# VH-VL binders against q9vpl3: the designs that were tried, part 323

Target 1, 224 residues: q9vpl3
Amino acid sequence: RGKINIQRPKAPHYERARVVAVTQPKYPELPKAKSCFKTRAERTQQQQENPYNEIIAREVRNWLDHSRLVAFFHLSSITADDIFRVRVQLHKQNLHLKSYGSKIIEQAVKNTRYEAIVPLFHSNHCIVFSPDPEKTAALLRIVRRVPQMVLLGGIVEETMLSRNQLVAYAQMPGLHAVQAQLVQTLSQAPGHLIQQLQAHQNSFVQVLDVHAKNQMNEETPKST

## First folded at step 11 (VH-VL)

Design cb2 (framework fv_imvotamab_arm2)
Fold by ESMFold2-Fast, scan of step 11:
Parts: C-alpha cells; structure tokens; sequence
Structure cb2 (fold): chain C 224 residues (1-224), chain A 120 residues (1-120), chain B 112 residues (1-112)
C-alpha cells in the first residue's frame, strides 16, 4: 500500500480550491498559543526564583552592613586567572572583591539610602568591601594596575562618595577620626551626590557609545 | 589560606544523637555560606543544606528537611551538622564546603570529610 | 528538582589521551539575567571533592590548563586534553541555578 496523507483531506477540484482561497483566507492552525496570563508553572517558577534571589540579596546586605568601605567598579573582560590574582592582592589588604547580578543588588538596596547606586550596575561590574576605610589608598594603588577595573564611586563610613571624592579621601592622613571628619567635609547633599553618580554613569555610557560608533566607522558628536 | 577542618570519625548506634563540626579559617567566616554534602558508601554527592553564619539563616534540601539540623557559631568560626536520632541509613561520609554567591557561585573549598558509621 | 545526567558512567583512558565527560540538565541552567551556574568537581580516591571549573568554563585556582569546560543551556562538557595518572577519580557536574542544588551521578576516569 502506498503512503496516504491523513493530516489534511484531499484538496477539492482545482476550480473549487481557488474559489475557497480568495473568499476565505486559510490560516494554518498554529499550535495552541501560550496564555497571555501567567500559567501555574510560570507563577511557581517566579515564586521560587524570588526566594532564591532574596537569599543572595541577604549576603549583599550583610556585606554593606559590616563594611566601612565599599567601592564600585565597572569591570571589562578579564580572565578568571587575572581576577583571582587581583582577589589575592586585595585579600592581603583585608579588601574583598565580590560580583553580584544587577537585579540582586537592586533587591538588596531597595528601600535603603543606597538605592541610588543601582544605575551604576547596568553592565559588567564588581564591588570591593572592607571593614577598614584606611585601606582605600591600598585599594586604589592595586586597582591602578588593573585597567579592566574602572572606579565609579563608593561608600565610606555610610556616606556615598563620587569617584573624585573617594580619590581625595585616599590621599588624606591615615588617622580614622581625621578621615571620618574629611568624609563629612567632602560629601555633598544627597541630591548633588546622586547627580554626580548619574553623570558618571551617563559619561561612561557615552564613552561606550562613541566606541561602538567608531567600531562601525561612524562619527557621533557627544557635546554641544 | 582558606581551610575547612572537620571533626573526626564517629561510630554510633541507631537512636543515638550526634553533632559533627566544621571549623573555617583563613577567610571572613561570617560572610560565607557553609554547605553540607552527604556521600553514602560507593554513591555520589547529595546536597543537604546551607547556613549563613552571620545570622544563622538556613536552607535545607527537601530530602533532609526535618532529618538534620545545621547550625553555626561565628565566634569560634565553626558550623555544625546534627542528628537527634541516628539511623543505619545515615552511614556516610559528610563534607562541609564553603559557598559564596559573590565569588564562584559554587562550592569552592571543601573539608576533609567526617565518616559517620551507624551500626548496631 | 533539576536532574543532572552524566555520560559516560566510566571512562577508561590511556595516559596522555584525551577524555570527555558530558553533563545534561533536565531544565535550562541559566540563572537570573543570563548567568549559568554549572560547576565541575573532581574527587580523587580517598579525598574530598575539589572545584575544577565554575560558571561553565572558568578554571578554579591551581587547576591545570589541561582541564576545560564548555556548554550552554542544558548541555555541558568537561574535557581533559591529556590525561595524567593524578587525574584518576570521579568527576561530578553540579548546578547552583536553583534549590535544591543537584549533582550529576558521576563519571569515573581510570587508566586502562
């Protein structure tokens, strides 16, 4: 016996098939489309994912709560071996390099005074934590030799500092009391600091955009 | 250097209680999770649970929920795994391992293991 | 639970020859926003497990260059380019994408 096609009935006579085609568009039957509402499986997965993310966010909050120095970096492509060597150098100075996903950081700092840092983490990033703010100078000295890490800003003694303010802090005398006083002097009102953090992020994005445009052999003016 | 040192081998009878330990050194103990992994004789690895020593938050594998208790004392940099009443089926090698979501997102350093034998 | 399936169950190899181990997950291991948390562990006879590879393809500190990891989604491979006597042991893949964390059944690498 020959092969019979059981997927569809045999086509009508040629003339009838043409008449049907012009008067009644034939749409192939699509497999059942996914519901526009979340399925039970999708809701269960969302709930499971949320608790797991909260567990990781707990770790981030713990580092923030127990660190008197927090520094934020953009991280360009770097090998696992190179980043390990940086971690070892930092660890000798009681500096702890950590990398967390942007959504985890957002969840960790949501409804805190540090929520303004979230825009810094749009792409590759890492954070350095330390209980000892006197190590800021050592941190910047080590990172100077790691071109893949670009300082964006930080938090010292619970005060948010821009890149320039953190660099200035690092250059001052190593007495904790004196340095704490300087942090208060160098810091801006929250509105001004947030604007500075946004400006740094926007400037970095502009630099990346110009680089991408240059790779395409196009000129994109950035200032007017 | 990061090191996890576990307590020595134990030989117990069914129904007895047991508490084994895992002492961390060379890192900030309170800020890293400690996980416990079971390996039954001639079998593979099974994750039991994790603890965050800073606040003693725990998460258990469903297979081990209610079977064991995981705890930690950050003042002496030690994590614990305990049974209220041992069964012969608890005979296994038990490993502790360090976990950090900001580093490798996996178990990076492991203890030497504690062999627990439960026999009547 | 995510089920991790390893093949082969055992891999007899001649010294200096390559070895390849496959790991397949029952669901995608892509975690929050693009990261994949697949690790490879080595357990030599009588020793605890040792981290070899993390996040699919990154070698852990002290792990020789002859070890490499690759893969995406649900299919992952660990390769040893030139097996040495010290590489004898059982190799496990592990996922940390969701709870509970699960391990593959293991692949025994041994010298023939």
Amino acid sequence: as target 1 above (224 residues)
Amino acid sequence: EVQLVQSGAEVKKPGESLKISCKGSGYSFAHYWIGWVRQMPGKGLEWMGIIYPSDSYTRYSPSFQGQVTISADKSITTAYLQWSSLKASDTAMYYCARLDYGDYFGFDYWGQGTLVTVSS
Amino acid sequence: DIVMTQTPLSSPVTLGQPASISCRSSQSLVHSYGNTYLSWLQQRPGQPPRLLIYKISNRFSGVPDRFSGSGAGTDFTLKISRVEAEDVGVYYCMQATQFPYTFGGGTKVEIK
Scores: ipSAE 0.713, ipTM 0.864, lowest interface PAE 1.2, mean pLDDT 81
Fold by OpenDDE, second read of step 12:
Structure cb2 (fold): chain C 224 residues (1-224), chain A 120 residues (1-120), chain B 112 residues (1-112)
Amino acid sequence: as target 1 above (224 residues)
Amino acid sequence: EVQLVQSGAEVKKPGESLKISCKGSGYSFAHYWIGWVRQMPGKGLEWMGIIYPSDSYTRYSPSFQGQVTISADKSITTAYLQWSSLKASDTAMYYCARLDYGDYFGFDYWGQGTLVTVSS
Amino acid sequence: DIVMTQTPLSSPVTLGQPASISCRSSQSLVHSYGNTYLSWLQQRPGQPPRLLIYKISNRFSGVPDRFSGSGAGTDFTLKISRVEAEDVGVYYCMQATQFPYTFGGGTKVEIK
C-alpha cells in the first residue's frame, strides 16, 4: 500500500480538481494592511479635519483649563474591568479618569500652553483630572495599587511637574501649612536677632553692675 | 450618584412655544455633554443634538437643525430643549442623556423623559 | 447619514434560553483614530433607555455578565446568554463614530 505522500499529494483527477477549485471558499484577500508601512507623518496628514475631532478636542481642552490637578499615566496591559475599578475609586475622591486618542490630545493642545504634554502620549495612556490639587496624595495612593498605571508626570496649579516632582508635591504639607510655617519661621527670625543684639548689651550692663557693686563695697569704710 | 431629572409632561397647542429642562446632579455638569433624543409614540430613538454646558457649544442633527434650540445654564446645572412654534408632529417623548467622550462615547446616563403632547 | 439596521425586529425567547440581536451599519464604524463607537441600549417598558454595552464589547457598570457584545466594521451582535424576565424590552444599537449619531430601529425581546 503506497505511502500516502502528505507533502506532495497527487493531483486529484481532473473532474475532482474542478469541483474542488469551484468549491474552495474564496477567502477575500485580507486587505493588505497598507497601514503598517505608513509613517506617522503620513497617518497624521490623512486625518481629514473631522468635526468630530474638534468636539472631543474641545472637551479635552476644557478639562485641562478647569483642572488644578492633571496627571498623565501610561497604561500597560490593563483590562477594561481594571480600568473601571480604578475609575470608581478615583471618582470617590473627585478624581476623573479619562482616556483620549493621542491625535485628539494633540489637536486639543496645539498652540496652547499645554503643548509640551504631547510627547507623553505615544502609547496607551490615560489622564486623571481634579479641581483640587490637594487630592494629589490620594491619587498616588490609589494608583500605587494599580501596577498597570505608570505615572509619567502632571500639571499642578498650572505648573508642569515631572513624575518625581509630582511625588514630592504629594508629600508636602498643604500650601497653607507651608505658608504658615514660613510665616512662623520668619516671625521668629526678628525676635532671635533682637535677642542676639540685646544679649551683648545685657551682658555689658551686668558687668557694669557687678563692677559698680564691687566699687561700692570697697568704699564702705569698716566702721570700727 | 449621577442623575438627570427632566421637567414634567407638557400638553400644548400647535403654534405655542415650549421649553423643557434637564437638571444634572452628582457630577461635574460643565464637563460632560448633554444630548437630546426624541422618541415618537411607538417608534425608535432619534438623536437631536448635543451641547457642552461649559461653553454652550452645540451640534444638531440635520433633521432638527433650525427646528429646535438646545441651551444650557451651567450655574444651575440645567440643559434645555425649546421650540418656538410647536407642531402636532412634535408629539413625542424627549430624553436628555449624558455623553462622555473620554470614557464611553455613548449616552451613559438618561433622564426619565418628558412627554410632550401637541394637540389642537 | 449612517443607517443602522437591526435584526430581528422581534425576538420571542423562552426564559433561560439565549438571545441574539444583530446590528449592521451602512458604513464602517471604525473611527479615524481606530476605535469603533458602537453602543447597545436597553429600554424596558415605560422606562428610559439604559446603556448596556459601549465600544462594541464593554459592559457598562451594573450590567450583568449574561450580556455580551461583539463585532467589527459593519456587523455587530448583542448576545444574552440566558434571558431573564427583566430582560424584556427593546434593544437599540447606536453609532457614535460619525455625526449625526444614529440608532438602529430596535429589537423587541419578549418572553414566549
Scores: ipSAE 0.332, ipTM 0.672, lowest interface PAE 1.4, mean pLDDT 86

Design cb20 (framework fv_imvotamab_arm2)
Fold by ESMFold2-Fast, scan of step 11:
Structure cb20 (fold): chain C 224 residues (1-224), chain A 120 residues (1-120), chain B 112 residues (1-112)
Amino acid sequence: as target 1 above (224 residues)
Amino acid sequence: EVQLVQSGAEVKKPGESLKISCKGSGYSFTHYWIGWVRQMPGKGLEWMGIIYPSDSHTRYSPSFQGQVTISADKSITTAYLQWSSLKASDTAMYYCARLDYGDYFGFDYWGQGTLVTVSS
Amino acid sequence: DIVMTQTPLSSPVTLGQPASISCRSSQSLVHSYGNTYLSWLQQRPGQPPRLLIYKISNRFSGVPDRFSGSGAGTDFTLKISRVEAEDVGVYYCMQATQFPYTFGGGTKVEIK
């Protein structure tokens, strides 16, 4: 036996393939081979865990930990060229558009205050991050011209906000102290945010209606 | 404008140590991975490893694990590739490249390369 | 490791004619969640690699429409509909589905 502690890249993948082969529909079983040693338990666990999830979740957590503004969007069909143009426009405002798989987001936010956002990501989605919460108004101005992106809600200064609360925040530019108090004031019932977001996540017509109403309410912002 | 600027060409003898650099600009350095890729003269590309500058987390290709050290200094937005003892077989062009899993899931911007020549 | 095999090794083409490069992986590049992380890189003589295509078929910024990617599972193709002089170089496929990341051996595109 005497295998080395660190194996070649091919060895772990080969072991995975062998485990899969043994789990054919006819179910030939060798229980000792599957659970006799910690190494075998680790091999079977590899079937459930993707090593990439840990490294990508690290990236997601870093964005969440260092962004004072996080906005969640439903994303309809859009070309790579069009989404890239949106990314460039957002980047000029220090706004960073990212797309991560739903399970990776779930892993990144599991056992954190943000875990409640997971139900938002059962359809095509994207997230916009920024270290600057004052850029919320710029974000909404850019996104209103991208009908494929529909705002679902967000996080400002570590506080979850509904779509309407985030819109209200965008319309109140003030001193940092006033903005911090506003975020606390807008976030009165943490549980109801998820309920409202869930109500909109599976209905495109409802999402479009809500989005159209918000867009109409913001259609006449005065720019100075 | 995203840029990765690498240190200049190096000529070394076997057994010498070397540290080459890759300086990022035009983006948030700590939010993106930096990878190192080797290209031996007249050959293709080989992935060596990646580092996440925010916490210096590294992943190496098994063929390069223990052969090189990848590090980063986020205060000067610079990543490094280091050898404790160079070998003639280390003669190659070395590229750094930016990697992100939220955009392209691949290497999007590349440095100009650092040519390392190791000969007696 | 996932082995990436490119065909042909070299492709001399007449200016204005199409070129096609194939990339085959030793195992499926479909990630556990259904995504396929295959990209194509271009390396012009004396220059660093440049991203052309990501996630099989998406063009990177500034990449001309004459470049297109297609494929699924283990078989992928990069096509240049009308080869121009600036397209001379070596093209590499790359997989990022599993560690370690691996590259194809490269295909040299030359003008006749």
Scores: ipSAE 0.703, ipTM 0.858, lowest interface PAE 1.3, mean pLDDT 80
Fold by OpenDDE, second read of step 12:
Structure cb20 (fold): chain C 224 residues (1-224), chain A 120 residues (1-120), chain B 112 residues (1-112)
Amino acid sequence: as target 1 above (224 residues)
Amino acid sequence: EVQLVQSGAEVKKPGESLKISCKGSGYSFTHYWIGWVRQMPGKGLEWMGIIYPSDSHTRYSPSFQGQVTISADKSITTAYLQWSSLKASDTAMYYCARLDYGDYFGFDYWGQGTLVTVSS
Amino acid sequence: DIVMTQTPLSSPVTLGQPASISCRSSQSLVHSYGNTYLSWLQQRPGQPPRLLIYKISNRFSGVPDRFSGSGAGTDFTLKISRVEAEDVGVYYCMQATQFPYTFGGGTKVEIK
């Protein structure tokens, strides 16, 4: 069985070659950027602000400003169908899956408190927005079933969290539950202190009582 | 469920003012743009403009710039299209639609339409 | 403005047969960020438009598999693999790459 020469594949049959030639995506020749010498800054300044980009950037900013939960994901080889399925699941939980270009995100967060998120968007990515930070656990549950979605980090209550911090947050009981626990714990503390303070006094009284009893027993004349 | 409900059909005379409405429900109204589309009788769709209800930022088609006013009241999740002075040529079906920039980059949900008839 | 040209204007189709609609743009619809914001809409008689396809080839929620979109740059195609009675209506392509957004002239799909 002749070793398939992977380095010099035999030319496909003429008919197959025709089909392959026709189906090969003709990548438009990247316009030879004549001005290889324009600095990144010059290129960015000359890019006429596409009104469309401004609108999208505004959209992103508004999502960020109005969301109490924001999660950033890397997408690895995910199909449109898979994205759609995840989106539907997330939507049922009032979680909104969005995808934006990196440049749009950069524009949206430029000179804002969110500027630190820009490095997260160098590859295929998506963002999940929610008005409810309590949905973090639900979000993680859903995306756990989607290996193509890798959690990078997020923003909860205007605080940027790492992946690990988000996971930890999702495991925490609700704020109210935690507060209730704290109140309970704090309410028990004075009782314990009082008990401890009283314990010494009680012990002292007991010792005195024993002493008094012993003295009374000694003073009781042996009635002959 | 995402829904856009438009106001009822209007019959007006030339020169009259008109304001029609589009109420959004079932989604975060402040996070999506609303667009207006005109369809003249027996004709195709024409993009008129869009508004972001959160801050009322508006973009118009050049063909409709100055001819109509698009506005929104986010408190009642309603967008508006209005004319100061109607013309017979304004007779058309008017649709509002939600514009998404995150996933679809298009109008994903549409209102039922408002028929505006302007006749002398 | 980007002009969207659809062909044919009318497409009479026999039930169960395929249909194909073409949309051409006067300019490339590739956005500076690499995406192509071309959508296909269906408008059934007496109904508002409905989103079918977004970003050239992605089916919107609830859209049957018989609908498919393809194309690149300036040439786009909507295909219906097997036309059903419910598919009767006018189909529009729309570009959202550049303001103002523009629609094609529409293609009327009818049952022969």
Scores: ipSAE 0.017, ipTM 0.512, lowest interface PAE 6.5, mean pLDDT 84

Design cb21 (framework fv_imvotamab_arm2)
Fold by ESMFold2-Fast, scan of step 11:
Formats: sequence, structure tokens, C-alpha cells
Structure cb21 (fold): chain C 224 residues (1-224), chain A 120 residues (1-120), chain B 112 residues (1-112)
Amino acid sequence: as target 1 above (224 residues)
Amino acid sequence: EVQLVQSGAEVKKPGESLKISCKGSGYSFTHYWIGWVRQMPGKGLEWMGIIYPSDSWTRYSPSFQGQVTISADKSITTAYLQWSSLKASDTAMYYCARLDYGDYFGFDYWGQGTLVTVSS
Amino acid sequence: DIVMTQTPLSSPVTLGQPASISCRSSQSLVHSYGNTYLSWLQQRPGQPPRLLIYKISNRFSGVPDRFSGSGAGTDFTLKISRVEAEDVGVYYCMQATQFPYTFGGGTKVEIK
């Protein structure tokens, strides 16, 4: 018989509480912050460390090339089973949920007018793609039931839209011509964070180019 | 079953216009892209362009931009490929094919082909 | 444009023997944890093309198990484990990684 495991009295809780109470809380020392700037050598090293970033960035560009609706979401903790159910519901509406790292998004959109979206991806995120911009209403109806997914904004018909602008777009039942005009109107509305960046200038230039071309066509009328 | 049925063979003279068709059935026509592919006699496959039938959004190969027009009429589940003025070099078999946007970006179902012969 | 290059087979294939068809792209095709937009198509004489393989290695519905795809980056292979008489035709690789979509020149499979 070698039973030596007998429960012995633990130290009094009072003694433990006393030790905790008299010990001044020590804040953990903050680790020395890494430089926010990278040298060319560090950028080259980072790029060489993960060649998959460029390959996956091509996939993101491919999705952008085939999509007229792109919606960006913050994604809180969610189970694999729950996200799978959401993907199935979205897929039935020709909506495709994808997740990519922030470095991959940055590489995919750099040197494009969509570079301004990079700040949206500093936290956990996911993206929904669709070739059909009319599915925006269906998207928002499905996501309304998923509190872990928070709409940040998106791209509709190559135009960056804020969260509120996407909601307004989704609430409008309309034909494509009317929807296109709404997108142009919303893209010029004051207070858009994304559109007040470089993307806003591109949208404004596009509107002016269309107007100028229309005026050229109208300036030589045929007198009957 | 998913089917794409194309219009019959055409014999035309240079300078004539032509419009060929591709009718989809057995699936939700507006939820898939339709692509057009050319195969010249004894040659390989050439992608011409694609259309999203829900709103007729098109993307063309640079080699075919301005040479052809792709359109669709969702009310009769039909896509079209048309030329304003045919050339002898347009003699080829033309295929339509359904593109699955979803997972693999590939042409999964193909029409039987329309042979276009352009000669004087 | 991404150029897709296919190598011709040196001779007709004997029935029941394996055949391998190679395809090379001029630049790396998109890849995400094993998913690349490379497809293989079969065209039998007088018939339209038929999808065999998508995303490098996934068989399309109805495609016999003797067909398999492999590869990564710029080099891809379609393998027929035991060639049957019905496998006569031209095989094309295709990329949909970026516009414009491009096809390989085709590889003809003939039986002895």
C-alpha cells in the first residue's frame, strides 16, 4: 500500500488576501516599441520572408476584377461553425466571404485608387465579394443577424462608400441607371472619411471627365 | 440539366453583319457569367470576353475589344456575340461557355459551337 | 498577358499506358493555400471543350478518376493514369488568375 496522497489543510485565505492587499500592483514593463519605419533592407527582408503575400495578393486582385460589390467588415470572435453557416447563406445570394491578412490587402491595392482602404484592415476583418451590386440589400439583411460582423464600408461600381452610404444604397430599390447615379451622388457627399482621402479626388475627376466629354459632344449642334 | 444551346452554322460574305446566340437552360441564367471563345480552323482556343447577364456587364480580351460586341437578354436567357462587319479572318468555330464566379473561376459547361464561315 | 505554354507529346500513346501533359505559365498563377485558378479542358474530335480539372487538382463532376492534376507556381501537369480510347483529343490548360484569360496551345493525345 503506497497511498501517500492525503489532503492537507491549505494555507488560510486570510493570509493570501493579506499578501495580495499589501503588494503594490506593478505594471508590466512595456516592451521597447519596434520602429514604425522600415529601411529598404528591412522591407526587402520582410518581402523575401513571405513570398505567399504576393501570390495571395493576386487572388485579391482577381476578386476585385470580377466584383462590383465589395464590402469590408470588422470580425469579432466567431466559431468555425457559425462562420460556415454565414458563408452558406451568403453563397446562396452569390456573395462570397473571404479573409485575408492586412499585408496581403495592402499589396493587392497599392498603386490603385483603393489604397485608402488599408487602414480598415488593422484589426480582424473579412471581405464579401459579388459581381452583382443589387445584392447589397441581401448582404445587409444576412449580416444584421451576425453581430460579430460589423460593416466598415465598401466599394460599389468602383466607387468607395462609407458604412452609411452602403446602407443608403441598399435601401434604394432601383434600376441600374438610377443606382449608378445614386453611387455618384453618395460618393460626393460631405463627411465621407474614405472619400476625403485620395479616392475622393479620383471620383471627382471621373465626374468632371464625363461632364467635359458630354459638353464636347453638345458644342457642335447641327442647325436644322 | 445545365445546357447551353447555340445558333446554327453561318455562311457570310466579308462586310456583312452577323449576330449569333447562346441560350442557357437548367440553371439560374443571371447568376453565372457567359464567356465566348474562338477556335480558328486547326488552331487552339482564344478567350474573347465574358458577360454577366443580370445587368450585361462585359469584360473583353484586348485582342477582341472593338472587334465584336457581347450582349445578353435575360428575359429569354440568351447571350449574343455580334460583328458589325465580318472579315475572312473571322472564319472560326465560336463557343459559348458558362463561367462559375464562385470558387474556381472556370468554364464548366460549354455550348455545341457555331461555325462561322466568311468567304467571297 | 500571361502566356500559357504546352509541350507536344513525342509520340502516340499505347492504350492502358500513362500520359503526362505539361503546362507552363509566364508568371506565377494566384495561389491561396492550395487554390490556383488553373483549369484543364479536354476537346474530343468534333466536340466542344469539356472541363476536366479546376484549381490545379480538383476533378469536375463526372470526370473519371484516371485524370489527375498537379503543380504549383508556373509548372502544371495533367496526368492520365491509364489512357483509354475515348481519351483521344486535344487537352488545354487555362488560367483565370488575371484578365485576359489565356489558354495553352493544346497537347494532342493520339492512340497507337
Scores: ipSAE 0.023, ipTM 0.552, lowest interface PAE 7.6, mean pLDDT 78

Design cb22 (framework fv_imvotamab_arm2)
Fold by ESMFold2-Fast, scan of step 11:
Structure cb22 (fold): chain C 224 residues (1-224), chain A 120 residues (1-120), chain B 112 residues (1-112)
Amino acid sequence: as target 1 above (224 residues)
Amino acid sequence: EVQLVQSGAEVKKPGESLKISCKGSGYSFTHYWIGWVRQMPGKGLEWMGIIYPSDSYIRYSPSFQGQVTISADKSITTAYLQWSSLKASDTAMYYCARLDYGDYFGFDYWGQGTLVTVSS
Amino acid sequence: DIVMTQTPLSSPVTLGQPASISCRSSQSLVHSYGNTYLSWLQQRPGQPPRLLIYKISNRFSGVPDRFSGSGAGTDFTLKISRVEAEDVGVYYCMQATQFPYTFGGGTKVEIK
């Protein structure tokens, strides 16, 4: 068919509908004795009406859909210069470090196979993407020298893996069939994997809390 | 090395059409946004719009919507800015710049600029 | 639209002395997730803009440590601790917190 269906528009009906919509007065409703704060429903509607998050979520989905390796990290305090040096080293290996807000990640992965990753992003985080899963060993070698980045887990060939499973994958020989079989063998029901990933995150938070409290309590009068 | 290379300077008459280009290299073109920024002679910077080359999703600044068309061809890693009918007020330097929300949340690498002169 | 106001319009500086540029937004630049998307750009005469600072205070690649950014909410500052001849140019603040993206009017840094 042609690009436009040429037909006589019902102009009177269209004009009537438009005139009614345009000329109807927009008056504020009489105020009720209520909180000036927006309700949850009002906030949800505003989020849906603001496409900015959806625009950024488009970028997140593109990275997820075109990466055969995705690694999730907790990110401790690090300078911009230090993280830039890490980005340069990763880029040489076709590894791309990205950081997104947790709500954008949630919006990007909602109703997708990746939805199970959402709980990983409640604290400071970053993600490394690559089209090449054989770069997992190079990734782990680089981040081993960056104590501020703590591996939480990842996705290899669309299979979610814990930290230990990802380390095991990195150590496998380059025989494709053996690596694919390992991924299948290491894969677990999403619920169990997420519990493992959450446990790693919670354990890390507990270690940081204990370490911080011990440093404060055992701190010498001389500042470090 | 990340590079954005823009087409050469243009001299046009009012009413003529024009399409200028911005070619990306040294990075995954489809994973980054390309924005267009206008700078009129002796004036500041004005954001015109952005495009996501992966799916050609475009967002225009309200001031430029309907005045220009932004497009991209991912097969040749090139973004475009075009006018159907130029005006003398379109005389300016036009920059393309790369944007990624996961990196710097801002324009990180810039093209060298294309000077467009529109005069009778 | 968020209006970005820069002061001063022009900053004549003696070589080796500090320079300070202020940027004020008409509304808060804090995004709904708590991040602030404020950048600083440098444009040398006859050259394209160059990213200096992103997310208020983070230096971009190759940017000397004499450049620093600070601020919160609606008030932001770019400081050059010791101005060098190569720092001559126009400096712009930019917000990417909401559409449309907007720039400050620019501050010309020149040697006196």
Scores: ipSAE 0.732, ipTM 0.873, lowest interface PAE 1.1, mean pLDDT 81
Fold by OpenDDE, second read of step 12:
Structure cb22 (fold): chain C 224 residues (1-224), chain A 120 residues (1-120), chain B 112 residues (1-112)
Amino acid sequence: as target 1 above (224 residues)
Amino acid sequence: EVQLVQSGAEVKKPGESLKISCKGSGYSFTHYWIGWVRQMPGKGLEWMGIIYPSDSYIRYSPSFQGQVTISADKSITTAYLQWSSLKASDTAMYYCARLDYGDYFGFDYWGQGTLVTVSS
Amino acid sequence: DIVMTQTPLSSPVTLGQPASISCRSSQSLVHSYGNTYLSWLQQRPGQPPRLLIYKISNRFSGVPDRFSGSGAGTDFTLKISRVEAEDVGVYYCMQATQFPYTFGGGTKVEIK
């Protein structure tokens, strides 16, 4: 029984070969992914400005412009259900969790003061918006329980903050409290300075007084 | 709670003008889109258009462009749908709905609907 | 415009039995950025539509777990694992991948 050479099968009989050739499914040539050699930048530039994305970008801009607190998060293997739970918790604190495509965000912030956030959006991300910067602590408390949400940074009162800076901000007393403390500190400074300046004078007066008293005691004749 | 409350049912004659309203509450009205959807009697849903109340940007369905006017007054958190001249064919239920692009990418909350009847 | 085709038009179902609704799009609903914006809506008799499923398979708030969505590209399915009396109504698929937004023709779910 001739060893069936599976590596080099004998060519079928001519008639069979014809039938096989005609019945062979012609698979459409997979479009040669011309895109394999295009840089991410080239791929992004060739993406025709989808008017649809511009519409969505308008929303993103509006959120950015009207938020005093913006936090950026990376999402790592988070489920839709988990996101929903977090969303509900955040919403109770007037924190609004949104998710937009990276390209939409890019379009939204292009030629704006927010352009610096673009590098933060290379993977799955979400943004939390709030009109109240005092909610930063609440935000961090909530997201600490969600390991899949990784804080990347944020914007507070129009200032871009790193992750560490945002954490530090959340630990600070409210702006008014800090201002009050500062005013108090500054108000005490002049008083202290005056006290220091007068200290030498007061000391000198005391010394003179003692000297005067001693002189008076020496001049008082012992009336025998 | 997010709510959209629409104006009451309307009975009109052909050629009359009409403006119906949709009031949003329980959320930041200026941050979400409002869409209008038509449902003719016994028929399916038809998207008419959307408006962004913050800046009153409007996008119409081609089928409804020039046929209706969508507007909004953000000061009273109200969106409007209006006709300059009604036709019998405008008889339908009209829904307003909130559109969210931030997560759902769809209409997440709906008004109760406004029935518009146009008859001679 | 993207045409959304739903099947069946009517789905009579016995209480406690599963139901399945199909939605096909005339073109891919995958957005240029990779997301598929397909939603399922429920409209009970005399009520406005309600969002059930968004982005193919995500349940909206308050939606029971007996509802599930699946699919990809141009073919999508809504499943009800155990139909309840309150599930009677018309179900619509909706695409939001491009303007104009379009709805399927609807599927009426009824109890036998």
Scores: ipSAE 0.666, ipTM 0.840, lowest interface PAE 0.9, mean pLDDT 87

